# Ledger of designs, part 36: VHH binders against Phenylalanine--tRNA ligase, chloroplastic/mitochondrial

Target 1, 376 residues: Phenylalanine--tRNA ligase, chloroplastic/mitochondrial, of Arabidopsis thaliana (Mouse-ear cress) (q94k73)
Amino acid sequence: AVDIGGVAIARNDVVREDDPTNNVPDSIFSKLGMQLHRRDKHPIGILKNAIYDYFDSNYSNKFEKFEDLSPIVTTKQNFDDVLVPADHVSRSLNDTYYVDSQTVLRCHTSAHQAELLRKGHSRFLVTGDVYRRDSIDSTHYPVFHQMEGFCVFSPEDWNGSGKDSTLYAAEDLKKCLEGLARHLFGSVEMRWVDTYFPFTNPSFELEIYFKEDWLEVLGCGVTEQVILKQSGLENNVAWAFGLGLERLAMVLFDIPDIRFFWSSDERFTSQFGKGELGVKFKPYSKYPPCYKDISFWISDLFTENNFCEVVRGIAGDLVEEVKLIDQFTNKKKGLTSHCYRIVFRSMERSLTDEEVNDLQSKVRDEVQKKLNVELR
Below, E stands for the ipSAE of ESMFold2; O stands for the ipSAE of OpenDDE; V2 stands for 0.75 times the mean of E and O plus 0.25 times the DockQ between their complexes.

## First folded at step 14 (VHH; framework vhh_3k1k_2)

Design p01 (from n01 with Y32H L101F; at its last look DockQ between E and O 0.92; V2 from the best seeds 0.00; counts 0 for: grease 24.6 > 24.2)
Fold by ESMFold2, look of step 14:
Structure p01 (fold): chain B 376 residues (1-376), chain A 120 residues (1-120)
Amino acid sequence: as target 1 above (376 residues)
Amino acid sequence: QVQLVESGGALVQPGGSLRLSCAASGFTFSDHAMRWYRQAPGKEREWVAVISYSGGRTSYEDSVKGRFTISRDDARNTVYLQMNSLKPEDTAVYYCAARYFYGWETEDHWGQGTQVTVSS
């Protein structure tokens, strides 16, 4: 059982192995209470606090902060309230962790926008763990952390400005986020790129020139009016932004692999004791990788995400990467074969050949059982 | 198996027109916003145009507004860039990108590019 925002959540509320609409494994359930963003001496928490400092210092109308909202939300909150199309692939069991047919682990913090607007909040930051079934490599992990901001304007805010409400909100947004980027990264070149999100129009992303490359810092835009109207705010305009904390923290702290954020190794955790930006992670040891290949004829149940879920379930953070290295179609038999390379590497120690062989054997067995593939 | 293949790049005189195509495979095309970027010799890659997954929203970089039009044909899994009134400054390798969104998270798939040269 875990306690989030004063609500106790039992394992059986989330993990239901006999329910075909439930795809949450114990390894994901174990992450619900860890809340890295609430740890002041952890890179994710340090980054969150630095962003809070920016908003506290630069905005007289203080943004309310929500960092302990439950990640268990309805499909309405996670998808419908933010205008995700009804047939979008993200709604599938392949991409999203479902508790049941109408309840998911949130894939973004925007699942709380309608809830907070209905409660009368108009300027707020939401930070939290978000969940996505995903591939495995140094920058992908099924649990990560987002922060988003939301700001509502009333007609008196833009009346007399000479701007329509959308232009007013977009200009306010861009000034706010340029200031945030300077706060986090210092004096850098910035550019705005138009983009698309279903819940904002117009939509933008902010990029900065940093370490000799363009880095995407965040996505943002003017909130779709439908979202505001559904919350009784039809005469208002709002902006929203969202950012991934791990991606930014990896750059700001020079952390090379997303798995480090989940490490309890004192050689990692002790480096952030001052609770401030500006610390560069100093690598302490790099253990050798062990490569193992697995080939199989794929089935109707097979997806790469389903395969990665099996691998994570067996090896946890001992798997660094899962990569498709070969693909063959036998058109006469109507069969397709995939070959994956699994890179095993512990962040804490060298793995023995026996350990890796045992992990690989379990992966081979489980993928046959769960995904109905035929090993080669 | 994700693949984006651009075509239609050519040498053209100033004031001319080209239509670029980008054929997509290996992913659900209708779930992606489609984007065009370009990279001129010695310059950084820059965004040119975007079209939403439904086709109902388009946006353009300022220097191409009114001259370029992005469109999509979901039945053929293809995005197009109609480029009119071409200028020497439009000379670049043009890249197609497909952007998947999942909340605030985005992932891009990139093509290999097609060369457009505007010269007399």
Scores: ipSAE 0.656, ipTM 0.872, lowest interface PAE 1.1, mean pLDDT 90
Fold by OpenDDE, look of step 14:
Structure p01 (fold): chain B 376 residues (1-376), chain A 120 residues (1-120)
Amino acid sequence: as target 1 above (376 residues)
Amino acid sequence: QVQLVESGGALVQPGGSLRLSCAASGFTFSDHAMRWYRQAPGKEREWVAVISYSGGRTSYEDSVKGRFTISRDDARNTVYLQMNSLKPEDTAVYYCAARYFYGWETEDHWGQGTQVTVSS
C-alpha cells in the first residue's frame, strides 16, 4: 500500500485483475506514491519549488498549493469536466490507464480544477504525477509530472480596466507566465502562439528561444465559461495553465533521458541539491546499447501502445526505445507486418547478451500471448 | 503511421491567391486540431493558423488575419489554407501539423511542407 495525502492505496484498489476495463500494470502501480515532485533534492522537486517561489514572490502567497491529491480520479473529473469529447481518442484504453470503467489514473492535473473550484478555491497550483499510455523513447514515460495553475477573477477586477473580461484574463495570464519563464530560464526571447484546448478559449502556448531552438514551455488559456458556470462561477472569468515538469527539467538540467528521473543511482541523485535550479547533469558512463528486432503480423489487438506496454512490462527501464523500422502489407493475405527495433540500454550497468536475449525471448512470447500477433 | 501530405504550393504574383491542402492519414483526423506553420528562408518556423477538431474555432497569426482562412473537411481527412492577397513576405515552406493533446500535453505530427513563393 502507498500513502498519498493521508489516504492509503492498496494494490488491489488500482490493479484489478477481475475487472475487464482495468489496464493498470504493476509497473505503473509501483510508481504511485513516489512523489518525485515533493523531493527537494530531486530535479522535479527543485523545479516545482522554483515555480512556487515565483508565485509566492509575485502574488503575495495568494496561490494555494496542492501537491498530494490522489491520482485516482473519475472519468468525469478527467474528461467530462474539462470538456473532452465523449468519443475522443484520449478516452480509449489505448491511451489512458483505467482502474475501472468510471475511474482512471489522472492523465493531467486539470482533472482537479472543477473540484477545487466547487470547494471555493480561486487561485491555486496543482502539482502531481500523471499517467498516460505512450511510446518508449528518451522523452516519453508512462508516468510524468504536471503543474496546473488556476486564477479566478471577479467583475470588480476587470471593471474599470477598459477591457472585457476575457482580454483582462488573457493579459494577466500572459504577464504571469512571461514572468515565470524569465524566473526559470532567465532573459530569453519569448513568443506566443495560438492553439486549441477543449477547456480554454482562447488558448495559447508559450515558446522560448533556448539553445538555438524554440521550446514550448506550457499551454494556457482563458477557461471556458461553461466550466466556470458548472462550478457556480458564472459571473467570473479565469485563466489556467499547465506545464510538464519533466520536459522543462530535461532542458534546465540537461537530462538526456526521461528515465533518469526515476533512477535511484547515486551518480544521478547526488548531482542535485535543494534550491539548485539550473545545475547541469554530468553524464557518467554510457553503457552500450543492444539492438533487437522483432517482426510480426499485426492483429486486431495490436496497437503500438499495447506493444510498448508488453515490452515495458517485461524489461522495465532497461528499454531505451521502441521504434517501428519497417512495415508492409501482404495484399493477398490481407495482413500487415510490422518490424520494431527494441533498444536495450541500462543507465546503471552493462547488459549482457544473455540477459538481453532472455528479455527479447520473453517479449516474443508475451506479445503473442497478449496481442495475438504472429511472429515472423 | 501518421502521414500528412501538403500540396498546392506554387509561384504566384503579389496580390494573388493560393489554396493549400493537407491530406491526413493514419489517425482519426476528426479528433485533432490542425495547424499551419511556415518557414521562410533563413528564418525560424512560425505559426500561421489553427483550427479546432470540430472546426468551430479558428485563429490566425496577426500578419495573415483577414487574408488567410483555415478550414477542414473531416470526410476527406483534409485541412486547407486559403491564402488571399499574398505578399512577398508570405514566401515560405508551409507545413501542416496535426495536434495531439492529452490535457495540456501536446505533440505535433508534421508534413514535409509545400513551397509557396510570392514574387513579381
Scores: ipSAE 0.673, ipTM 0.852, lowest interface PAE 0.7, mean pLDDT 95
ESMFold2 (binder alone), look of step 14: mean pLDDT 83; pTM 0.832

Design p02 (from n01 with L101I; at its last fold request DockQ between E and O 0.90; V2 from the best seeds 0.87)
Fold by ESMFold2, fold request of step 20:
Structure p02 (fold): chain B 376 residues (1-376), chain A 120 residues (1-120)
Amino acid sequence: as target 1 above (376 residues)
Amino acid sequence: QVQLVESGGALVQPGGSLRLSCAASGFTFSDYAMRWYRQAPGKEREWVAVISYSGGRTSYEDSVKGRFTISRDDARNTVYLQMNSLKPEDTAVYYCAARYIYGWETEDHWGQGTQVTVSS
C-alpha cells in the first residue's frame, strides 16, 4: 500500500482488471506515492523548491503550499469544476485513467481548486503527480509533475487602482510570472501569447527566448467567474497558472529524455546532490537502440494509446519511442493496417538482441490478446 | 491521423481581402481550440489568432486585431481566417493548428501552410 495525503491506498483500491470501468494498469499504480517533487535532491524537487523560494521571497502574504494531495479525485473535481465540456474527448477512457465511472487519477492539479477555495484558502501553490494516457517518446510519459498557483483578490485589493478587477488580476499575474521566469532562467526575452483554457478568461501563455528557441514556460489566466461563484466568491477575482515540471527541468538541467527522472541509477541521482539549480546533467553513456517493427490489421478495440499501454506494460522504461511508420487500407475489405516502429533503448545499459527479441515477442502476443489485432 | 489542410493563400494588393480555410480530419473537431500562425521570410513562426471550442471566445495578435477574424464551422470541420485591410507586413506562410487541451497542458497539430503575399 502507498500512503498519500494521510490515506493508505492499496492496489485493489486502484487497479481492477475485471472491471470495464477501470483502465489503470499496474505500471501506472507503481508510480503512485513516488512523488518525485518531494525529493530535495532530485531535479523535480529542486525545481519545485526554487519556485517556492521565489514566492516566499516576493510575496509578503505567503502562498500556502500543498504537495501531498491525493491524485485520486472525482470526475466532478477533474472535469466539471474546471469547466471541461460534458462531451469532451479528454473524458474518454482513451485519454484518462479511470478507477471507476466517477473516479479518476487527476490529469491536472486544478482538480483541487474548488475544494481548497471552499476550505478558505485564497493564495496557494499545488504540486503533484498528474496522469494521462499518452504516446511514448522522449518527452511524453503517462505520469509527470505539475505545479499551479492560485491567487484571489478582494475589492479592497483593486479599489483605488483605476482598473476593473479583471485587468487588475491580469496585470498582477503577468508581473508575478515575469518575475518567476527571471528567477528560474535569468535575464531573458519574454513574450505573452493569448490562448484559450476553459477555466480562465482571458487566458495567456508565457514564452521565453532561451537557448536560441522560444520555450513555453506556462499557461495562465484570470479565473472564470463561474468557478469563483461556485465556491462562494462572487465578489472576488482570481488568477491561476500551471506549469509542467519535467518540461522545465529538462531544459534547466539539460536532461534529454523524460525517463531519466524515474531512474534510481546513481550515475543520474548523484549529479543532483547539491540540491540546487545550475547543475547540467552529464550523460554517462549513450546506449545503442534496437528497432523492431510490428504490423497488424487494427480492430475496433485498437487505439494508439491502448497499444502504447501494452508496450509500457511489457517493456517499461526500456522503450524509448513508439511511432506509426506506415498505414494501409484495403478498400475492398474495409480493413486498415498499421505498422509501428518500437525503439528499445535503456537509459542505463546496453540491451542484448536476446532481451529485445523477448520483449518484442511478448508485445506481439499481448497486443493480439488484448486488442484483437491480426498480425501481418 | 490528425490532418489539417490550409487553402486560400494568394497574391493580393495592399488594402485587399483574403479568406483562408483549414479543413480538418482525423479528430473530433469541436473538441479542439483552433489557431492560426504565420511565418514571414527570415522570421520565426508567430501566433495570429485563436478560437475556443464553441467559437464564443476569440483573440488576436495586436497587429491584426480589427483586421482579421477567425471563425469555425463545425459542420464542415473547417476553421477560417478572414483577412481584411491587408498590408505588406502580413506577407507570410499561414499555418492552421488544432490545439488539444488537457488541463494546463496543450498539444498542437499543424497544417502544411498556405502562402499569402501582399504586394503591388
Scores: ipSAE 0.813, ipTM 0.934, lowest interface PAE 0.7, mean pLDDT 92
Fold by OpenDDE, fold request of step 20:
Structure p02 (fold): chain B 376 residues (1-376), chain A 120 residues (1-120)
Amino acid sequence: as target 1 above (376 residues)
Amino acid sequence: QVQLVESGGALVQPGGSLRLSCAASGFTFSDYAMRWYRQAPGKEREWVAVISYSGGRTSYEDSVKGRFTISRDDARNTVYLQMNSLKPEDTAVYYCAARYIYGWETEDHWGQGTQVTVSS
């Protein structure tokens, strides 16, 4: 069992083998409760604290902070309350970890917006681990961290400003986030790009010029009025933003692989200290990769995410990348073949040929059993 | 496999019009926001337009407002960019992008681009 915010979460609360709607593996459950964002000497925690400092200093501690909310939320909180369409692909078992038909591991921190608003919170930051079924590469991990910011305004705030409520909120938002960007990255060139989120209107992305490239820092926007109305705030306006902590941390700390964030190796963990934002990661021994190819005829159960789940379930963090390298369709048979290259590489040690061969063998067996593919 | 194929790029005179198309396959098109980008020679890629699910919301870069129109046909898995009153500064490779949105997280799929040249 793990403890989050004083609530004990047992394995059987999350991993339910008797429920056909459950798709949470043990490997994911093992990540619950690690709370990397609450570790002061961890890059994610360092970054979180830096952001907190910005808000505390510039907004006189007016933003409440929530960092230990349970990652188990309802589908209503995770999807409906943030205006995700009912038939949207993100709701599928392919993309989201379901505890049961009505409960999921949160895929974003915005899952907590509606509840906090209903409870009377008007300015807050939510930080936490989020979960998504995804591919395997240096920038994708099924567990990562997000921060949500939310700020509600009343008519008295924008009345007399000469601006309508939406413009007022948008300008305040941009000012806030430009300041945050400068706080984190220093004096950098910035630009705003219009975009789309279902739960904000208008929607924006902030980009900064960093290391000879434009980097997307975060998404944001003015909250859709219907969301506020549903929370009893029909006469109010609000802005919200969301940022991925790993994405920013990789850039700020020069961390080349997202797997490092979950490493307990002292060669990694000892490089960071409390409040040391922007310390650059120093690479240590880079162990050689081992490449293994696997080819199979795909089945109705096959998706790339399902395949990645199988691979990750077997090999864990020993897999660096899974990539589709070839595909063809036999028109006569109506079958499609995929060939994937699995890159085995540990960040901590050299892998033996025997170990890799065993892992590959297990992947080959498991993919047939779980996904009903036919190996070639 | 996700595929985006742009078409419609051509050489046109200033003041002319073009309609770009982007045909999508390999994913549920209606669940993606669609965007157009362009990259002029020697310049960075820049955002041009965005269209929401179902096409209810659109936004444009300031320099193209009133001249360009983004639209989508979900039944045909196609997004369009109607370009009117073209100027030499509109010369660029135009790219279509499909964006998967998962909360604040986004993933973009890109086409190969189509060349638009505006010259007298």
Scores: ipSAE 0.922, ipTM 0.968, lowest interface PAE 0.5, mean pLDDT 96
ESMFold2, look of step 14: ipSAE 0.811; ipTM 0.935
ESMFold2 (binder alone), look of step 14: mean pLDDT 86; pTM 0.871
OpenDDE, look of step 14: ipSAE 0.910; ipTM 0.963
ESMFold2, look of step 15: ipSAE 0.811; ipTM 0.936
ESMFold2 (binder alone), look of step 15: mean pLDDT 85; pTM 0.864
OpenDDE, look of step 15: ipSAE 0.908; ipTM 0.963
ESMFold2, fold request of step 20: ipSAE 0.799, 0.806; ipTM 0.930, 0.929
ESMFold2 (binder alone), fold request of step 20: mean pLDDT 85, 85, 85; pTM 0.865, 0.862, 0.863
OpenDDE, fold request of step 20: ipSAE 0.922, 0.921; ipTM 0.968, 0.968

Design p03 (from n01 with G103S; at its last look DockQ between E and O 0.89; V2 from the best seeds 0.73)
Fold by OpenDDE, look of step 14:
Structure p03 (fold): chain B 376 residues (1-376), chain A 120 residues (1-120)
Amino acid sequence: as target 1 above (376 residues)
Amino acid sequence: QVQLVESGGALVQPGGSLRLSCAASGFTFSDYAMRWYRQAPGKEREWVAVISYSGGRTSYEDSVKGRFTISRDDARNTVYLQMNSLKPEDTAVYYCAARYLYSWETEDHWGQGTQVTVSS
């Protein structure tokens, strides 16, 4: 059992083998409760604290902070309350970890917006681990961290400003986030890009020019009025933003692989200290990769995410990358073949050929068993 | 495999019109927001336009407002950029991008680009 916010979560609460909707593996459950964002000496925690400092300093501690909310949320919280369409692919078992048909591991911190608003919170930051079924590479991990910011305004705030409520909120938002970017990255060139989120209108992305490239820092926007109305705030306007902490931390700390965030290796963890934003990661011994190819005829159960789940379930963090390298369709048979390259590489040690061969063998067996593919 | 293939780029005179197309495959097109970007020689990539996955919302860069129109045909898995009143400064490689934008975290799939040249 893990404790989150004073609530004990047992394995059987999350991994339900008797529920056909449940798709949470033990490897994911094991990440619950780690709360990397609450570790002061961890890059994610360091970054979180830096962001907190910005808000505390510039907004006189007006933003409430929530960093211990349970990642187990309802589908209503995770999807409906943020205006995700009912038939959107994000709701699929392919993309989201389901505890049961009505409960999921949150895929974004936005899952908490509506509830906090209904409870009367008007300015807050939500930080926490989020969960998504995804590919395997240096920038994708099924568990990562987000921070959500939310700020509600009342008519008296924008009245007399000469601006409508939306413009008022948008300008405040941009000012806030430009300041945040400067706080984190220093004096950098910034630009705004219009984008789309289902729960904000208008929607923006903030980009900074960093290391000779434009980097997307965060998404944000003026909250859709229907969301406010549903929370009893029909006369109010609000802005919201969200950012991925790993994404920013990788840049700020020069961490090359997202798997490092979950490492307990002292060679990694000892490099960071409380309040030390921007310390650059020093690489230690790089161990050689081992490449294994696997080819199979795909089945109806096959998706790349499903395949990655199989691989991750067997090899864990020993897998650096899974990449499609070849595909062809036999028109006569009506079958499609995929060839994937699995890159085995440990961040902590050299892998033996025997170990890798065993892992590959297990992958080959499990993929046939779980996904009903035919190996070639 | 996700694929985006842009087409329609050409040499046109100032004041002319072009329609760019981006054909998508390998993902659920209708659930993605689509964007156009452009990159002029020696300049950084620039956002041009966005359309929501429902098609109900569009937005444009200020410099192209009133001249460019983004649209999509989900049945054909295609996004379009109608460019009218083209100017020399619109000369660039135009890129189509697909974003999975149901949350703050975004990942873009990119096309190879299509060259648009506006010159007298």
Scores: ipSAE 0.761, ipTM 0.905, lowest interface PAE 0.7, mean pLDDT 94
Fold by ESMFold2, look of step 14:
Structure p03 (fold): chain B 376 residues (1-376), chain A 120 residues (1-120)
Amino acid sequence: as target 1 above (376 residues)
Amino acid sequence: QVQLVESGGALVQPGGSLRLSCAASGFTFSDYAMRWYRQAPGKEREWVAVISYSGGRTSYEDSVKGRFTISRDDARNTVYLQMNSLKPEDTAVYYCAARYLYSWETEDHWGQGTQVTVSS
């Protein structure tokens, strides 16, 4: 059981092995209470606090902060309230962790926008863990942390400005976010790139030139009026922005693999004891990898995400990468074969051949059982 | 396996027109926003245009507005860039990209690029 947002969440509330609409494994449930963003001496928490400092200093503490909202949300909150189309692939069991047919682990912090607007909040930051079924490599992990901000304007704010409400909000947004980027990264060259999000129009990305490359810092835009109308704010305009904390922290702290954020190893955690930006992660050891290949004839139940879930369920953070290295179709038999390379590497110790062979054996057994594949 | 293949790049004279195509496979094309980028010799890559998954929203970098048009044909899994009134400054390798956009953070899938040269 974990306690989030004042609610005790038991395993049975999230993991339902006998329900075909439930695809949340124990490995994902174990992350719900970890809340890295609430740890002041952790890179994710340090970054969150630095962003809070910017808003506190520049907006007189007017942005309310929500960092402990439950990640268990409805499909309406996660998709419909933010204008994700009904037939969009993100709604599939392949992409999203479902508790049941109407309840998911949030894929983004925007799942809380409508709720907070209905409760009368008009300037807020939301920070939290988000969940997406995904591949396995140094920059992909099925649990990571987002922060987003939201700001509502009333007609009094833009009347007399000579601007329509959308232009007013967009200019305010860009000024705010350029200030944030300077706060986090210093004096850097910036550029705005137009983009598309279903929940904002216009939509932008802010990029900075940092460490000799262009880095996407955040996405943002003017909130779609439909969202405001649905929350009783028809005469208002709003802006919103969002960012991934891991991506920025990896750049700011020189952390080379997303798995490090989940490490309890004191060689990692002790480096961030000041609780401040400016620390550069110093690698202490790089343990040798072990490569294991597995080939099988796939089934109708097979997807790469389903396979990665099996591998994570058995090996946890001992798996560094899962990569498709060969694919073959026997058209006469109507069968397709995949070969995957699994890279086993602990961040904390060397693995023995016996340990890796045991993990691989378990993967072979479980993939046959759960995904009905035929090993080659 | 996501694949994007650009075509239609050529040598043209200033004032001419070209139509670039980008054929997509390995994903549900109608779920993705599509983008064009370009990179001139000795310059950094820059964004050119974007089209929403529905085709209803488009946007262009200022230097190409009114001259370039992005469009999509979901039946053929193809995005196009119609380039009119070409200038020597439009000389670049043009890349298409596909982006799965329902949240603040997304990833791009990139093509290999097609060369456009505008020279007299």
Scores: ipSAE 0.604, ipTM 0.860, lowest interface PAE 1.4, mean pLDDT 90
ESMFold2 (binder alone), look of step 14: mean pLDDT 84; pTM 0.859

